# VHH binders against Formyltetrahydrofolate deformylase 1, mitochondrial (PURU1), part 12

Target 1, 298 residues: Formyltetrahydrofolate deformylase 1, mitochondrial (PURU1), of Arabidopsis thaliana (Mouse-ear cress) (q93yq3)
Amino acid sequence: GESLDSSVSPVLIPGVHVFHCQDAVGIVAKLSDCIAAKGGNILGYDVFVPENNNVFYSRSEFIFDPVKWPRSQVDEDFQTIAQRYGALNSVVRVPSIDPKYKIALLLSKQDHCLVEMLHKWQDGKLPVDITCVISNHERASNTHVMRFLERHGIPYHYVSTTKENKREDDILELVKDTDFLVLARYMQILSGNFLKGYGKDVINIHHGLLPSFKGGYPAKQAFDAGVKLIGATSHFVTEELDSGPIIEQMVESVSHRDNLRSFVQKSEDLEKKCLTRAIKSYCELRVLPYGTNKTVVF

## First folded at step 22 (VHH; from bb1 with T98S)

Design dd1
Fold by ESMFold2 at other seeds, last read:
Structure dd1 (fold): chain B 298 residues (1-298), chain A 121 residues (1-121)
Amino acid sequence: as target 1 above (298 residues)
Amino acid sequence: EVQLVESGGGLVQPGGSLRLSCAASGFTFSDHAMAWYRQAPGKGRELVAGITEKGWTSYAESVKGRFTISRDNAKNTLYLQMNSLRPEDTAVYYCAASGRRYGPFYRFEYWGQGTLVTVSS
């Protein structure tokens, strides 16, 4: 009869710390000693110091005993080191304790990215809570996607849009309790007012290798042009279309042996994989802003 | 429209004090990290001090113990108290506010036009 919750069971749980400051002697030593002094053990440590720049970036993965090193104390101890190095950018996540990121998914007609994300989420491979799915296209309730959403209690919001009214205030209300947005093939351009009003990150998938092929470039046009490489880019949304910092890019070869159907399928497979990987990397604190419009991706 | 307006700069003798202010508008001030940066002639812009929305502060090594950053969320105002000023503190001082982050780190997206501080005999 005794529950596991009532027994003293030392459990080592994973933590992730990311850090950015001016480069200095001894940063890694201080960060690693912080972890070791509390009985933690480092499982991985990534560092990037640009060649012609005096800045430091790191991501560490470690395990620790939350009884010996309480969650709030973890934050305080790393913040003390941040203050030592004059840094504001010190972030810890502890996935087994911290709430999962809450996201909303926006799409239009094509659902290949949504379907992939829902499957990965169901399999426990996408560490998010999906608050809702929003689309400017109505879907029949007896489709596989809609049945999936209903079974898992994920609301689907049909937001009928026109060229005169994109209903951005309605969307903003629906997503106010999210940590970031994912555009899973949402074909409406979000306005600067929406982006300012939302004030948090928006991640998009684009069917090409940015900065090439900005805007719409239908798969048939690329197929008819005889391209030999196709790609997908996942990036942050900014006011300038398809120009935000890139998170992930993927490529695949195509040839004369592809017909239109196989060409489109390869393109869709790249998009769904690229977006899913970008979201996972973001949630695992692997995507760090760098320079004006670049990222470090550990 | 986000606006950051610095004031309080001027000419001061070494060892003197100045207090910089930054009036903020066009956003929810209490939700954002704030910072002071400075740029001396011929040098790059450098962080002087920062303060998070939760009140955590950080300082460049060159100003620790002499400068104090603070914020008044009711007045939407950021302050920098500068004591024991030295000639090397001469720079244009910029108020900055965080915006969209593109990841977990604060990114200072919004900037004021700057206020000149000159420390000279």
Scores: ipSAE 0.677, ipTM 0.824, lowest interface PAE 1.0, mean pLDDT 90
Fold by ESMFold2 at other seeds, last read:
Structure dd1 (fold): chain B 298 residues (1-298), chain A 121 residues (1-121)
Amino acid sequence: as target 1 above (298 residues)
Amino acid sequence: EVQLVESGGGLVQPGGSLRLSCAASGFTFSDHAMAWYRQAPGKGRELVAGITEKGWTSYAESVKGRFTISRDNAKNTLYLQMNSLRPEDTAVYYCAASGRRYGPFYRFEYWGQGTLVTVSS
């Protein structure tokens, strides 16, 4: 019989490392040597050094043998390099080993963003666990989206709200075991108390190109203004409405041949794609904070 | 409400030592990265030392070997031991704690009011 114990090929798995420090000569050399010395192979490397700030950002994608380079040792080896450069910001994810991000999805009436997120999640294109869906609108159990949620064991929580009570304490309890929140067309403004109480990232979709046309219905405003480009913006939620760091923006051409309905349909298509791509970029460690209100998106 | 209160600053001769403390309250201290920053007159704030929730430390090059950051999670207290002090270490020293991140990196959202360290003859 044939022995495989000395001839089997290792199973290589993907890893991602993101890093931020003061700029210096040789950072990429040290980081890449860390990977190569353990038998890893770099598949992609992005670097950004902004003008006049003397800081360094990087994101690497690599494959490695987790038997030769155990998960905890990966953390330790990169942390040793981080200490060498006086850096605290060194993060590794290994998607096949590390727990997926846990998220909750909040929405109001319209479900086009929720449906797109669920489709991408089912296809294995979003590395998340969806813990629940929360809405201030009740839905009949025989709708397509509700059947999907039931089939996959994802709870749907109807939280009836009024102008005087947005039920934020109830929502906080429902989402306490999540890594971040996604507002998939949630049409209630989250208070500063909610944001402080939650204490983790909240990602929103806005139906327009921020900072232009801020407000609850920028499609009508843009349509009346005769614009030739429309867009959607996904951004982090802060205490200041529609002003947090932008993660992703998407655009589409429009013309005089679009009526308001086709204009809105194009906008909805943009926002569902924009939000989904923003969440994927976040989970893949492509979205790095930069300056006071900016992002690097690799 | 998150509060960070620094203490231990003062006037010290060159070559002397000081120990700064930061008492923290209003959050789960052990879940947060902590840091010391300083701001000299006419200059921006700069990171001096940081310590993660897992105890990993990092230091600015100008203080390596002279300063030691540490944390006591049971007492909710951050420390900075400063040895071999130099006149260029003169600054207001701030305690900082991580908060909402906007991605994977620590963002220091919570700040103390600062404690003055003056190093002069």
Scores: ipSAE 0.728, ipTM 0.862, lowest interface PAE 0.9, mean pLDDT 90
Fold by ESMFold2 at other seeds, fold request of step 23:
Structure dd1 (fold): chain B 298 residues (1-298), chain A 121 residues (1-121)
Amino acid sequence: as target 1 above (298 residues)
Amino acid sequence: EVQLVESGGGLVQPGGSLRLSCAASGFTFSDHAMAWYRQAPGKGRELVAGITEKGWTSYAESVKGRFTISRDNAKNTLYLQMNSLRPEDTAVYYCAASGRRYGPFYRFEYWGQGTLVTVSS
């Protein structure tokens, strides 16, 4: 309920709760009662119970008064329910209070994904702090992207690499204060040692519909082969190339009416949209791992 | 590299107690969630108890009230105090540490070699 004091109007803010436990009767009722008892109002509720797995996944989106339900009490109240169901995985985010995720962006020559992400970030449509941009390609300071980075105080780090020296220790130092990494067309393969040393999530964009066409498949080769569908896949990076859990996939039709330029433009448009959507979904707690290599994407 | 070494397993009578330890190295222990899993002969590996970096604990229903998980961040050591042991608690017990998550949930990426607990029947 609302406050009885008519001199104070509530300021309601959004919260998100994601939960995973063994399936049981009454989980949604208990979680929703928790929110309602504190005067919160549920705006959305998603549930997934996989077949023959006896597990439960949920994501709730709600608004609440942080004076009535302080941020730390939100964590404690949901943790009490988590303990009731033997669960470790209960996570709350309150975007207006909680620190934004800090990310670093890695790329090679092509910058269409970087440019899209910078524009969405500037427009307030991508809820991250961009700590730095790292590339194995040097860029002139008078290019549009470099002027953007300078104007916004985002460091650009040129890390020259070879097949024999990927300079991964240098990259690890640059990204040590980040929550996850984004490969925005970084064409070097990150080693297992890098992934273990970083220890946090790495999100990639692949030009194609994985698991088909793992590895490289240059746009001209696909164009010459006469494909009728193109796609893009955003996924988590693991030690196995292009095989990590998929976050987002997008497709578009192409035809004989596309020349190479229009074909490439459609492909690049898919990649930038797919990656941006995947990162937003990750930051909104919509991407939940399940099974050995699958995701729930609420 | 990350190393987890369990100890303290052995043979105990039903109703007895045992304390397991897990020595951890190769990572910043206090930043990671930790867990105990067990695997009985012919069965899958199951979560016994977990403890977050903030100290929140969780227990499988079958062990609630009998087992206590704890951590000592100064010693980089995870513990499991097992009381009122039953024959069905017989299993190899594994220490696990969180790693890459693929989202917001803990994912236990690092594992010890296990320590055998036998409750005589």
Scores: ipSAE 0.723, ipTM 0.864, lowest interface PAE 1.0, mean pLDDT 90
Fold by ESMFold2, look of step 22:
Structure dd1 (fold): chain B 298 residues (1-298), chain A 121 residues (1-121)
Amino acid sequence: as target 1 above (298 residues)
Amino acid sequence: EVQLVESGGGLVQPGGSLRLSCAASGFTFSDHAMAWYRQAPGKGRELVAGITEKGWTSYAESVKGRFTISRDNAKNTLYLQMNSLRPEDTAVYYCAASGRRYGPFYRFEYWGQGTLVTVSS
């Protein structure tokens, strides 16, 4: 408020640093000393050194005084350490200063994932800016979702597609200023040309436990087959269908007591939770690439 | 379509110098991290030097002080100045550009065909 003056204690803000390099003696000591030397305090620290790969991964959470350690100096100080270890991969985020990630949401008919994400976003639980929603299905303007989007100034773009014309150049133009894309039950396969033209990450939700059941596996087929577990997988999109690095997986038991309606409800609940958690983890720098197709998820 | 074309390789005596170039096209060059990798006979591919879109550089320990990576965004060209060359620097040198990351880290997705550097008497 108005009663604050220059003698008030500094406001400490959170920062996150992620780092990857070839493994070496003393990396954690140097990284932690960097933070401590500037008066920062570490609240959490995660390290992974895979067996027989000679690589190092870390994620630190800390609080610091941005007057004593200005935002640009934070970057420079960590980059000096990165250069010491021959590393390019040193990334800092400071959520209270840095712009939020900008995303676009793509979907088809089903909107359970979109609805969950919009609610989490409205509640401040999803640290993104949603630039637009894109769908190959038109929606009536009087539905709850469409009224929500209009109320919050989020454009909805209907992009009619066929298997002969996916209109990917139109979609590329709509999403050119985003940091990553979210496929919230978008039931069209994105081409290799689209992925290369977009050039940034695309995160998908799949209605099963990959790598099992790649492609479509309708809920009715699983129900009729009498499965005892259902799952959802959120993963990065690559040219190979449903084969990209996995970010998050969730499971739930089902039984003979589930009818088709309750079975579908459980499946949809898993999908929306799984996707939302994956996006939050991505934005918090918890998802780090590892090996050829693996992730470290701190 | 992304294209990376290396040039400037050849035979050089120990202690000599060589400058590699990589002409890039098919993407917004200034938005990408770039790197030089090399692959010696019978060995895996290793990072030699990298440069981010913000100008941060890094070098493998074996080349520090001898090699300098740079980029000319106006010409869409990546360079590697190699000084004080040694026989162990003999390798095929590859230009690489960042692409999709699967997280916050650079992943080098696009690769040139390579240019051979041979250091011998």
Scores: ipSAE 0.697, ipTM 0.855, lowest interface PAE 1.1, mean pLDDT 90

